# Designs tried in a protein design chat: VH-VL binders against Integrator complex subunit 8-like protein. Part 2

Target 1, 198 residues: Integrator complex subunit 8-like protein, of Dictyostelium discoideum (Social amoeba) (q54vk3)
Amino acid sequence: MNKIFGVKIDSQQKKRQQSNKNLTVFNNGRYLIYIGDIHFDRKFHREALRYYLLGCGLETAFYSDPVKTSVTNSKYLTFLSRRIFDCFYFLRAPMQAIVVSQFFGNLNQTCLVSFKIIQEEYYQLDTNYFQYIWELPLLEILLTTFTKQKDLKKIYLINQIISNPIINENNHPDIRKNFIKNTKHNFWKAISSNYLLQ
Key: E = the ipSAE of ESMFold2; O = the ipSAE of OpenDDE; V2 = 0.75 times the mean of E and O plus 0.25 times the DockQ between their complexes.

## First folded at step 1 (VH-VL)

Design f10 (framework fv_refanezumab)
Fold by ESMFold2-Fast, scan of step 1:
Structure f10 (fold): chain C 198 residues (1-198), chain A 120 residues (1-120), chain B 112 residues (1-112)
Amino acid sequence: as target 1 above (198 residues)
Amino acid sequence: QVQLVQSGSELKKPGASVKVSCKASGYTFTDYGMNWVRQAPGQGLEWMGWINTNTGNPTYADDFTGRFVFSLDTSVSTAYLQISSLKAEDTAVYYCARSFDEPWLYFDYWGQGTLVTVSS
Amino acid sequence: DIVMTQSPDSLAVSLGERATINCKSSQSVLYSSNNKNYLAWYQQKPGQPPKLLIYWASTRESGVPDRFSGSGSGTDFTLTISSLQAEDVAVYYCQQYESTLTFGQGTKLEIK
């Protein structure tokens, strides 16, 4: 009799443990990053990118309405920015990589890697992503390169961004912070639509 | 802020093994690769290789294959260098040094070094 | 592998005077696509680990005094200390990171 109760308790414990393991796998950002790294090491950069995006919690935090929730840079997003950068670079999405470099937390590193990409991948720069550049030194690098190439369309587009008073004038700090927050949110929504949904 | 703290000096006999540790603090351990650099007494710097702190995958320079093993314990933000079958020529100061995500970049922070002496 | 050769092996300079250390690579460390030199300089004081001074041949690391400067391109590089201080006594190493990482043999800087 006691053996029967022991079996039932063990079955309930097994169900609870299995449920907890499934929940951990589903909601464990660290595990998703680990799976992403496995794909990255195998050179499956698109699959790695998908797992990195899920690992950041972007499906919840940045897709719904981060402006209303007061969501800023997540620690996971900042941490994964270098991995996501490499994924875009190897997928030959250089403009997306340049946008992601702004998340490094080191503006000198951002400018150095972006300079390299702009020089190497000029004809692959997707102008639809210019709207997601907010760092003035990076905008100046882009403008200088486009001026040297005499690319009137790209010069025009970058000048539209630089002429925005929010990014180039010493306005109230919260205005610039909110603009950057919204720009980050809009970028990750666009990326999720293009890469995560298929 | 950022610190790499290595284990203390070791005196070993030929044929023994040694394990050197490098404990990182002040940053997210898995954001940066960890490199190992050797400096024999009175000599220059030799890059030994690196370990990807996110995947745990090591890469060794050609002169440092076989007896040398890089490993990690990410739960304590620590990298390890193990040298087996020690030879007198292994006598050196061993440094850990961090780089951005790839081994082919410059090193911004270094550990204080661990002296390994191999003698009879 | 790219071989890095420094000159001189040792150098004695009087306090307040200019110190010049040279580094030559057996192959170009200039990446033509981005026009960047993959070259760094480190300072190692007695009993201490190396400290990064210069990266990308001429960019000074944060916190490094402005008397230190790097110059050169391709295969021929120079580290200059414009006015030598007592605390600058050290061995200086160049490093290339254009391919598999290699260091120069080091230049020992002493006070004359």
Scores: ipSAE 0.000, ipTM 0.418, lowest interface PAE 20.4, mean pLDDT 79

Design m02 (framework fv_mosunetuzumab)
Fold by ESMFold2-Fast, scan of step 1:
Structure m02 (fold): chain C 198 residues (1-198), chain A 119 residues (1-119), chain B 112 residues (1-112)
Amino acid sequence: as target 1 above (198 residues)
Amino acid sequence: EVQLVQSGAEVKKPGASVKVSCKASGYTFTDYYIHWVRQAPGQGLEWIGWINPNSGGTKYNEKFKGRATLTADTSTSTAYLELSSLRSEDTAVYYCARELDYGSEFDYWGQGTLVTVSS
Amino acid sequence: DIVMTQSPDSLAVSLGERATINCKSSQSVLYSSDNKNYLAWYQQKPGQPPKLLIYWASTRESGVPDRFSGSGSGTDFTLTISSLQAEDVAVYYCQQYYSYPTFGQGTKVEIK
């Protein structure tokens, strides 16, 4: 019998037991958001983000509920959007922060905050999240800024998004609404995968 | 198995138009952009444009703008390139290619369609 | 547009020997935000479409033999075949995807 193998097995069993206990104790989404607020107030932004995402997932059955009760349509997520935005900003995830700013419910505020972030954190913008921008005024700000910077890669990527006729305001209203709903849903699935699983 | 299967060779006279098809299989057609690239005999590769099959949105190389039209039919998982006002310089093998993800590096290509323009 | 220039235009290498192909871009294809080079390499055999070998300048595509390697950054890139085999006779193209795609003119690799 090897003690090293025994210690490793015990460690894995202990981690699984703790995971199961945590899920049982924090089964209430509102309680998880409350725990998130405690971490946020203590400047533990990564831990706060994890609890916010898990709480939103539980309130919406992990983004599987119909649109009217999903994260993409939740008034509760709107109240959390500024907290989640701050978490991404302080974690040096500025592009995720810009995406979350679209949930503020005030497009002027979204554009002002995003413009500031683009100026401050230009070289930290993760292009994998460009696909989750749906607000035309925000896309225009991004395109104008990237054109001034002569950033051909970012211009190319934003042009791919702007060229989508579904994003055009002159499309059928229901088609645009469904596209935005699906984009929001896919964003929250992507960030939950990236921040809750690793 | 991911496959892009293109239509057969075409012979056209100057001033005519040609429409090449590219039928996708083995993946969700609407999840990936389709690009079109041509290669003149003994020459290198030249990008024509891309289409997003999910939206119908397109982008063209300025050299082909006004002559090339990219379309897609989601019910048959088929992308199309139509090139009008053909000239002898348009004689080339035309390829469709799948974009890996926002990068425009191409992981799968069609077998190519030879378009010959001659009087 | 970003202009891609390869050298040499043709290369004759004995079986089992190293083949080296160079590619130069007219401007940097290194994206400072993610520190990646938006550069790919393709292999094209007569009568066949190009086949992706390398992307992100040095990442080998699944199924590509490890004798193929990519290196370089910014504007100067190299594709290396460490031990040329008979099936490697082809034309090789570099491609930037930093903006709208552009390709090098190609390098023909043949056996001495």
Scores: ipSAE 0.006, ipTM 0.506, lowest interface PAE 13.0, mean pLDDT 81

Design m06 (framework fv_mosunetuzumab)
Fold by ESMFold2-Fast, scan of step 1:
Structure m06 (fold): chain C 198 residues (1-198), chain A 123 residues (1-123), chain B 112 residues (1-112)
Amino acid sequence: as target 1 above (198 residues)
Amino acid sequence: EVQLVQSGAEVKKPGASVKVSCKASGYTFTSYYIHWVRQAPGQGLEWIGWINPSGGSTKYNEKFKGRATLTADTSTSTAYLELSSLRSEDTAVYYCAREYDSSGYFPEYFDYWGQGTLVTVSS
Amino acid sequence: DIVMTQSPDSLAVSLGERATINCKSSQSVLYDSNNKNYLAWYQQKPGQPPKLLIYWASTRESGVPDRFSGSGSGTDFTLTISSLQAEDVAVYYCQQYYSTPTFGQGTKVEIK
């Protein structure tokens, strides 16, 4: 497309298609991505999201566990995250998009796109999704922006998350890994309830 | 101390079924995927499938789909491989192996292996 | 499935000399998002299960002697034993975990 996010996602998607050229042949979810892409191209972002979430659900047993059947399945969730991000962005769900950006596998890109969204969509940030942010640099971007805006409520909420010792990576590595796993699982359950099952 | 202890050797006739066990100890059983790999005499390693003991989800190598069944009993921290319709080419040592980390999106390597169970299929 | 091919099938090396084992994948096992190669090396001695030596193509497992090293990226990988010891006699397997796990056919290392 012509949106900067659309162009970036399309370029990244082409690179990922090359990486997944052989892998997606063995992935049952490829058909769902394809159908999702058709709806996305027609600007039916909600329907596209439904197909992308169904594809993700099949690969993750409906978000019950991390994707671990093969690298194909684990990469499928990462690949889908960019498409799901784009859907949330166009559906005017910016906080959900910011949460999904943590799945990109590139923290610099996560911070770049999130910073842009926070600047452009400040008043649309749903605080119910703050609990699903686990990346410290992203939390710092949010805190800095809310401090600049003098938004005491949002400052308080982000500080509660940052104050969690698990987020600071000062604990045993397995504690952080399990926390992130549970956070991801709870996010996808919430999204499925709010967007897929409704 | 992490240990995977497998059941003893089995001798079966063609057409029979075999059930191999793998008892885990020294870690939280439900936090790690268990894979099954076999090795025919003098041959290389062949992946059969995995089970997530948390919830019981499974994935199978297409070659074994329909004949292999992976299960896990969380109350005894034991994983099972059942292979049906046995043929002479199923004669192999069967290993269970732990995948390093169940929490991430990416598959990991196998950090601990059971000692192996020899299954012989002969008349 | 990704096919893993090792070379040679067997090699004989004198004690103290370098042993080199090659592993090729039918497609790249390098993941662009994290820049990691999804490749491991295992050592198997007769009557024993495989033992992890190297993961992520070049990271040595704790407790593995520093004479073992892994190198390579994408489709071409090498396991090197810089100075072969008697206890290193074994079959060595490469394994990809980029997709459904597959193993090379194995390379038998023997003393000359």
Scores: ipSAE 0.000, ipTM 0.455, lowest interface PAE 15.6, mean pLDDT 80

Design m07 (framework fv_mosunetuzumab)
Fold by ESMFold2-Fast, scan of step 1:
Structure m07 (fold): chain C 198 residues (1-198), chain A 124 residues (1-124), chain B 112 residues (1-112)
Amino acid sequence: as target 1 above (198 residues)
Amino acid sequence: EVQLVQSGAEVKKPGASVKVSCKASGYTFTGYYIHWVRQAPGQGLEWIGWIDPNSGGTKYNEKFKGRATLTADTSTSTAYLELSSLRSEDTAVYYCARDLEDYYGSGSYLFDYWGQGTLVTVSS
Amino acid sequence: DIVMTQSPDSLAVSLGERATINCKSSQSVLYSSNNKNYLAWYQQKPGQPPKLLIYWASTRESGVPDRFSGSGSGTDFTLTISSLQAEDVAVYYCQQYDSTWTFGQGTKVEIK
């Protein structure tokens, strides 16, 4: 059912993208997403990524407030996260792709695509991005894989994340929500530094 | 249940045109590209083109540009292939097929569901 | 266009034995940026449309029996049926989807 190493985009999401393309305005974030799509279709994934990141910054206040509260803005960000996931995957940035999979809004899809990437791209997992994982089931998948590989360094790094009290499920919802918001913000700051300023 | 049902066999004279239909059901018709592929007796599969029913956008194999026209009617969930200036070598089974994985604007060029095929015979 | 060549043109295998079909592309279908081979395999039984079996050279489509497996990379690919069943009598096609859309000429699999 799912695309290999990616998530299948449903009919409503595809139709929504076509509508966004038809409503393009100069210097609007949707115009930048449209330009990103042109580069993506030509297999220029790095340029596509740059335009998607710029478009997210304009449309969602992505770097300072990663998710707006409205349902429309939440769905729009989830949709864009799948496009950005594909760009990272095709650029052989599997750890960044795994981080972005947490934005899909469906934890089962996050775990499924991440499990496949971890199995196939083990030696390409950039440990600098481990700090941006907040979903406990995903941390457990990583820990199990690293334990089987006897990778003591990666085991240590994941255990440092799991040991954070905010990660446990018994905290007040607002505390966990704020932690995730800050983690998302820090991730996009790191990504913009690495992909937009170079 | 996804299903693509094609129109019945056609017999045409050289120089005529033929229009084959493909009626989709069991999914959102506008969400997936529809491809057309043909298979001549004793020959392999040959890709003709695709249509995006949502936008009406099309892409054609260079060999069929100017002779093939792909259209879609979203009110009836039906795709059409019209092939003009028919020759004896156009005798083939024509298939419609749904794109397996589609992302905005690109298609995957893999085919998960196929119509049953329409035999077009071009003879004098 | 990328030319796809299959071998053999026909293959006779006894029930329960292994069948192997080869496919060669005139240029690499491996995309370096994602390390994926843009190569698929289809099965066509007499009187039926083709059915997708394998894509990305080795990923089995849902509902396809695990006796079917794909392998290879770059320009040389193999479809293997580990234990041939009566229902596997068919013509098998390889397809590249890296640049334009080209199919091999087909390999007919029959029972000895």
Scores: ipSAE 0.000, ipTM 0.417, lowest interface PAE 15.5, mean pLDDT 78

Design m08 (framework fv_mosunetuzumab; at its last look DockQ between E and O 0.02; V2 from the best seeds 0.00; counts 0 for: pae E 15.0 > 2, placed apart)
Fold by ESMFold2-Fast, scan of step 1:
Parts: sequence; C-alpha cells; structure tokens
Structure m08 (fold): chain C 198 residues (1-198), chain A 120 residues (1-120), chain B 112 residues (1-112)
Amino acid sequence: as target 1 above (198 residues)
Amino acid sequence: EVQLVQSGAEVKKPGASVKVSCKASGYTFTEYYIHWVRQAPGQGLEWIGWINPNSGGTKYNEKFKGRATLTADTSTSTAYLELSSLRSEDTAVYYCARGFTLPTYGMDVWGQGTLVTVSS
Amino acid sequence: DIVMTQSPDSLAVSLGERATINCKSSQSVLFSSNNKNYLAWYQQKPGQPPKLLIYWASTRESGVPDRFSGSGSGTDFTLTISSLQAEDVAVYYCQQYYSIPTFGQGTKVEIK
C-alpha cells in the first residue's frame, strides 16, 4: 500500500511539471482523485467512487445549488465521469453507469457503451434512474431494447420521458438547456445522498 | 478517431537503451491506462507494464522491473517506454495499447508497433 | 503469476465450419464481488497489432462479427468462431487481467 501511495505522489509532482492543462482542471480535489485511484487499483470500487464524488463535490459545493453551471459545464466533472462510470459498472449499478455516460461529451461513445451495458445487464437496470436520461438517441436505444423484450412497464416509463414537451418541441434553447442542467444536478444530488451520506 | 501512433523502428547495440513513444489522440489521455506489450519474431505476446497517465503510477512485469521505465507527458498526450541494458533477446515489436481503466475491460486500441532490433 | 494455457497450438478448419479454441488459467479469474471473469480474447493477423474481440469472457467488442463468441467461467474458457471466413485466418490469444496481465501462447487458425 505505502509503496503504491509513494509512487503516485512522486508521479503527481512530475506530472504537474509537465502539464499546465491538467493542473488547471484538477487543482482543487486533485489529492482526492489520487486516493480514489489507489482504491480503484485495489478493486475497492465503492471507496474509489466516494473519493471521486468528493473530488467532484468540491467544484459544486456538494451539489447544494441545482442551477450551478460548474455541474453542467465543468471540465473537472466531465473528466471524472469516466472514472465514476467505471466504478458504477464494476459495482453492478448499470443504470447509474448509463446515466453517467451522458457526461462523456461524445454521444456516439455514450450510445455504444450504453447499448453494450443494456444487453449485458438487462435485469440489473434500476428504473428509478430512467428519469435522469436526457439524450434522445439513448432513450431510443432503451425503447428499442424494451420493445424487443416486450417489457411493457419499461416501455411505458421511457415513453413518458420521450413525451416531455421540453425535450421534443421547438422551445427556446434556454428552456431545454435549463431542464438538462437541473436533471444533471438532481442526478448528482441523488448519487451523493446514496453513496456519500447513506 | 481514437488513435495511438508510435515512433519508428530502432536499431541498437547490446548494452544500449531505447526509448519508444506512443502519441494518443481522439480521447482524453488521462482517462485510460496505457499498456506496453512486446512480441519477439514468431513468438507470442508478453506484457511489460502499464502506466496511469492521470497519476503517473506504474506497474511492471517482474521480468522487466529495473530495466523498463514507463513515463507519460500529459502536455503532449504521449506515453514512453524506455528499456535499458538491451540484449539480443529484446529484439521484438513493441506495442502500446489503451486499457479502459484498471481493472481493464481489455486493451481496445493498439499502436501500430515499433520494431526494436538489438544487434552488433 | 497466473499462467494461461491455450489448446490447440494450431488448427486447420474448412471455410464455413466451426473453430473452437480453449484457454485455461492456473487459478480462477472470476472476481466474486462483481461476478465478472477478467478474461479477454484477441485476434492478430500477420504484420498487424492484436485486435480486441471479447472482454469479460463473453462480451463482444463493438464491430466484431457475431460469429465470434466467448464462453466459460473461472479457469476454463472457450472462443468459438461459428462459421470460419477467409479473413478469420489469424493467431488468437486469451489474456487474463485479474492480476498482472498474462497471455496464452496463441492458437493459429488456418484454412484446410
């Protein structure tokens, strides 16, 4: 353990000297990310998740403000989304992982990863997290899969989300943007409650 | 497009060191581990080690510990393998490969390989 | 160190026929906490880097044809090519990532 920790500290100092960009993204909470990585390397995924969420929470005042732009546009949050995605995937929380995949900043990657998870882990999909899906192509993947499985309850739930006029109508872009922003904030608040506060 | 592009072929004498580069593009370099794997002519694959570009943390195959050094430069999205005290049996194609995150989902993107020839 | 052993070393299969490759690990690569087998399969054609086919023992990588399938758990794993095509001529490797990564010695698949 101490040897792994020592190596990470030495490498962190060297890395800081090599990358101004990396320092800008992770100055606050950088140490928490390294502690998270230590736990992740040891296959302690739940503990790793907690440290990654704490690191993310420092940029968002622990998700206290539902409209904070740092939650929706943070390079810090976007970067950590991959680490957090891996934690949920290894913890067998596939629906949470699918929600987090929407933060990758690449919709094709989101859809590809989510399609695989939906096929692998169909019976582990927690419907309480369906409300946090906002990407229409992802909703279409879910709907197609549930139709193939003849899962009437899940079809109904996804159709309720797709039918939201804020998502589908020619509304002013700000209305859709604010809805997505609030959805993102509410997700991270729910996750923090479930995994940090317990 | 996600790519790993490696440096060109190297010819070295026994006892020398070689440094191979692996430049990543099309993804966030610090999100994935970079593995190094070699393959001697007509032989199978042999894992050398991995580096976590986010932390700079490394792990080595015991066979290469003390001779191999893995580094990463996040400003250029480039990983490096340096192998010292070269022997003729180090003649191989050296590959870098991206892992999802440790523990890996497997190595999903590979560099084209760098041939290192050790001869005198 | 986990030792990976493949069988056979080589096999010749007619076009359209089924090819089966076996892989055994010296100890279990099943992680009980998440019920996942830390086992991958790769395809390598001459002059090319390896290509990921299967991870988690049975999950097919994106873009890999459905004629490729992985099965098994714990210490015994199988890669199956249901209907061999000309482009499938390659060396196939299994790899564990439960501990430090180790590869099998490879199985060469060629056309009869």
Scores: ipSAE 0.012, ipTM 0.581, lowest interface PAE 8.4, mean pLDDT 81
Fold by OpenDDE, look of step 2:
Structure m08 (fold): chain C 198 residues (1-198), chain A 120 residues (1-120), chain B 112 residues (1-112)
Amino acid sequence: as target 1 above (198 residues)
Amino acid sequence: EVQLVQSGAEVKKPGASVKVSCKASGYTFTEYYIHWVRQAPGQGLEWIGWINPNSGGTKYNEKFKGRATLTADTSTSTAYLELSSLRSEDTAVYYCARGFTLPTYGMDVWGQGTLVTVSS
Amino acid sequence: DIVMTQSPDSLAVSLGERATINCKSSQSVLFSSNNKNYLAWYQQKPGQPPKLLIYWASTRESGVPDRFSGSGSGTDFTLTISSLQAEDVAVYYCQQYYSIPTFGQGTKVEIK
């Protein structure tokens, strides 16, 4: 009778260990995000950003193939998008902040905050991040501002993006979704490269 | 005037490849998708694929996957369709068409068509 | 793939009379996000490429006569020629562009 109890305990222990291993991996990403919060509260925005990126990377696997990224990962990023946005804002990385504002899930809010940033930090806008804008209204705001400022170089860059058929909001949903997904993925890769590896 | 001008008729043997050109004029080439559609004699219209001239991105009808290759040269505003491993069933008039400004899969301007005949 | 079915296959109408062509899609081509029907109508005359007549199910392309109109939503669509003219003799195709483009089999319109 005793031998049957031993095998059942072992299987339950193995299941607990596997469950604990999965919990520990999940625990690491959340832990990193928590550390990010601590740094953020201390106004160490660069450190906070690093931990947020690391934490998000572990939780969402945004470094993996964008095609295989689950919808759940997008929700998680949306949650942290505000903090990451704030980090970029305080680090005087306005274009990065503008890109992240697209994750807010509210286009009006995105446009409002972006407009403000564009006006305040016009000369700090890194053109390398224009390519990560997928919201047409945001591109229009940029274009309008650059036109007003007679910045021909930036106008040209924005026009190149706007003129790309793929960015059209009326495209087939699959094309649009795929485009956004890839753009998001590329953005996170770029940010990770710039802020984690340097 | 917006127009698409295609290359002339082709006669090919089975197993050969054909490359059809489509030169665009009267608009900014990179702002619109180029679609390819074919029509067999007395038959309906069949979509082959599209290309985004700006990015080089393509999408193909699964039926033509692996045999059709779409390319675009922005310097000459010319799109190309290459179809390999030709069969008698590939005998058709091939059209290039400009996509709608807004919808990706709609077509507002068409080339004059290129007859491709596949015969032994 | 979305299958497009037109009816009738052939239509003979007297000059000045109304011509009606129906098109059915196997699934809805109405996009909920913009409330637009991704449906187009084309006219093709012998030896010519198709010509766009209608897009978004009911919007007439520039240069298309007023006698051409499109109606319908979801899965059922209609092209109407209010007063058939001699130059309207052609094959007409419906096409969905909601997904990978597919065309109806065509409707031949002739003068009775």
Scores: ipSAE 0.020, ipTM 0.581, lowest interface PAE 7.1, mean pLDDT 85
Fold by ESMFold2, look of step 2:
Structure m08 (fold): chain C 198 residues (1-198), chain A 120 residues (1-120), chain B 112 residues (1-112)
Amino acid sequence: as target 1 above (198 residues)
Amino acid sequence: EVQLVQSGAEVKKPGASVKVSCKASGYTFTEYYIHWVRQAPGQGLEWIGWINPNSGGTKYNEKFKGRATLTADTSTSTAYLELSSLRSEDTAVYYCARGFTLPTYGMDVWGQGTLVTVSS
Amino acid sequence: DIVMTQSPDSLAVSLGERATINCKSSQSVLFSSNNKNYLAWYQQKPGQPPKLLIYWASTRESGVPDRFSGSGSGTDFTLTISSLQAEDVAVYYCQQYYSIPTFGQGTKVEIK
């Protein structure tokens, strides 16, 4: 059986939980994120994911405000990424977990975790989420794996993404930075539609 | 309340087969693996295998491969262990236990056990 | 298969005294990428199924008294009962879930 990559609460997460206890009431996004942490600590991963997405959704007008979305991503979602990764992996959503690994802030950790998932779960990776991979080493791992498995459709899809000029690391730095920012925003909007709203 | 309720005790002759049931309640049956573990009288615990009720996928302890068959019926939330070609040394209490889909948290809920006696 | 070896096989301890059970695995159950030891401890009383006490080597399951603690890493693990109570008389098993699950042979804890 596959080894599970777990995530631990760091000191920033604990500090946020303590601060959020002083905030009130039902329509406060920070309070909902705190409830998400409570559910996560009790191993209720589906409920935790729902509260994280709802809380961050309220903070961003459900990802319709790009400034609030960028702030919420930096302030909350990046820090929550390891917990959200566990939620997706437990809920049998390995491709979503691979996308979330890109938020870890350490490319080596991203690649180590995702390589193992890809090698063991390649047969059920959801192609609808391929568009949310922005790290070229991950795209290369996916391409190599699908080439070995002779999965021509998935090879074609990954090559279309790699060939897109906007992903090219030799292009203007601002183009790639904006692509990553927009891709992060679009991912959270899609996840909220799938796992919370529609 | 999360529960696993097993079928009653069985007495069998050597060479026969036995089928033990394990009915789950209080949680979403397809979100957890069901493990089977046996314990001979006065002995320790021995893992037999697991089943993923969602896919029907199984893994067996090599000692039991070929004699043990794990199945699950999602419509009744019930897992089954069938053990064939019974021997006297198969006399044991057979437990089902719930584990997470991923092997991270141990086996947190256990059935009450089913005594299978194989008399020679 | 990872072989789990417990010591001692049995242990007699006076009420209120510390009980210490060792468990050794034949290979590491620490996955270095996530720094988790895939090691659990169970308590089993006569006529009852095992009860999960500790997972990830040191994390107590909900409802387990604070007197139970787990420690160790890699191949060497310890379950400690800091002040033995009458209801703690049982057989204790370690179990790895790094690969296919295997159990130690058990340690019987009795009151002296």
Scores: ipSAE 0.000, ipTM 0.480, lowest interface PAE 15.0, mean pLDDT 83
ESMFold2 (binder alone), look of step 2: mean pLDDT 93; pTM 0.944

Design m09 (framework fv_mosunetuzumab)
Fold by ESMFold2-Fast, scan of step 1:
Structure m09 (fold): chain C 198 residues (1-198), chain A 119 residues (1-119), chain B 112 residues (1-112)
Amino acid sequence: as target 1 above (198 residues)
Amino acid sequence: EVQLVQSGAEVKKPGASVKVSCKASGYTFTSYDIHWVRQAPGQGLEWIGWINPNSGNTKYNEKFKGRATLTADTSTSTAYLELSSLRSEDTAVYYCARVEWELLDFDYWGQGTLVTVSS
Amino acid sequence: DIVMTQSPDSLAVSLGERATINCKSSQSVLYSSNNKDYLAWYQQKPGQPPKLLIYWASTRESGVPDRFSGSGSGTDFTLTISSLQAEDVAVYYCQQYYSTPTFGQGTKVEIK
């Protein structure tokens, strides 16, 4: 490959990369996540995010085939959720970070970090990402904060999400799981559009 | 062949600023990070910072924050280090070095630029 | 920051004899996912920029003589010159690139 994320690869670099790729010949997505970790440890959160997203995309055929291994059920996303959260947080994308906090597998931690971000970065909350919140306690935190701020528009938007019966009713587990799966898929598709296709 | 060619020696007074250039050739400039490292006479290597020419992202050694500025011009394949508020202890040879994005090792170095700060 | 410590500070070795330089990192530079140590060795001759000798702890850079070898893993690393030649008189630096780059203080290799 002569190009990675718009970066052209010369002959010497290709020789070095072949040795590295041989270690991951049966799992190219893992290799991209590894490169993401290197950038993350160097504090290059933008580059780290791109590698993490591409690595997750390879596991799901770039979000184009729902019958393939889904990024919504991927242990890659579960494992990397805190790293991806940090990337969005340091890139000043607080609403995206709040959405990613739902992947932590610990709802109390999700609510704790989100509450802090909502208070500190109120004016940076991109309402286009409200549709990707599925955890009712998190929606209640948002609603409570917006009510205290008397932000009628944001109150309206959150109430539209809360009014979805799948969110607030005790439905059959499969119905809720499918809804959450579709929400996760749509989120990563939107993020890929904004961060990988630019 | 890969080359990093730096600007010539500079003599500056305390309090002045200096801007050192590093012109890359023989490879795709945006495919590699550029790091800056200095070496005072008879001393070891001290990392200053680096720039990703593709993204413009920079990172600085805490000791140089507020004084060092790293930039890159992709149209001329040239990286720059500007160091302000110069002191006598800034007298050193300043090197630029190429670092591959994936391997992160310093595979090619410029010839060095001697910056002398004297009254 | 990861602190790199070399030993000894200086080393005098007879021509044709083995030179050994040690480097210790304050935390592991081994990346478990690819099982690689993010450790490089550089040679700096008087009046010249540093030259990359070894990367990933044990991989020789293209064009570097076989007498140079790197070993170790995690926090403890060694550079070995199996048969010292006159041209090898230099200062040698270890460097980690697992995170923000840091260098050891250097080891001066001289002819005895």
Scores: ipSAE 0.000, ipTM 0.426, lowest interface PAE 18.1, mean pLDDT 79

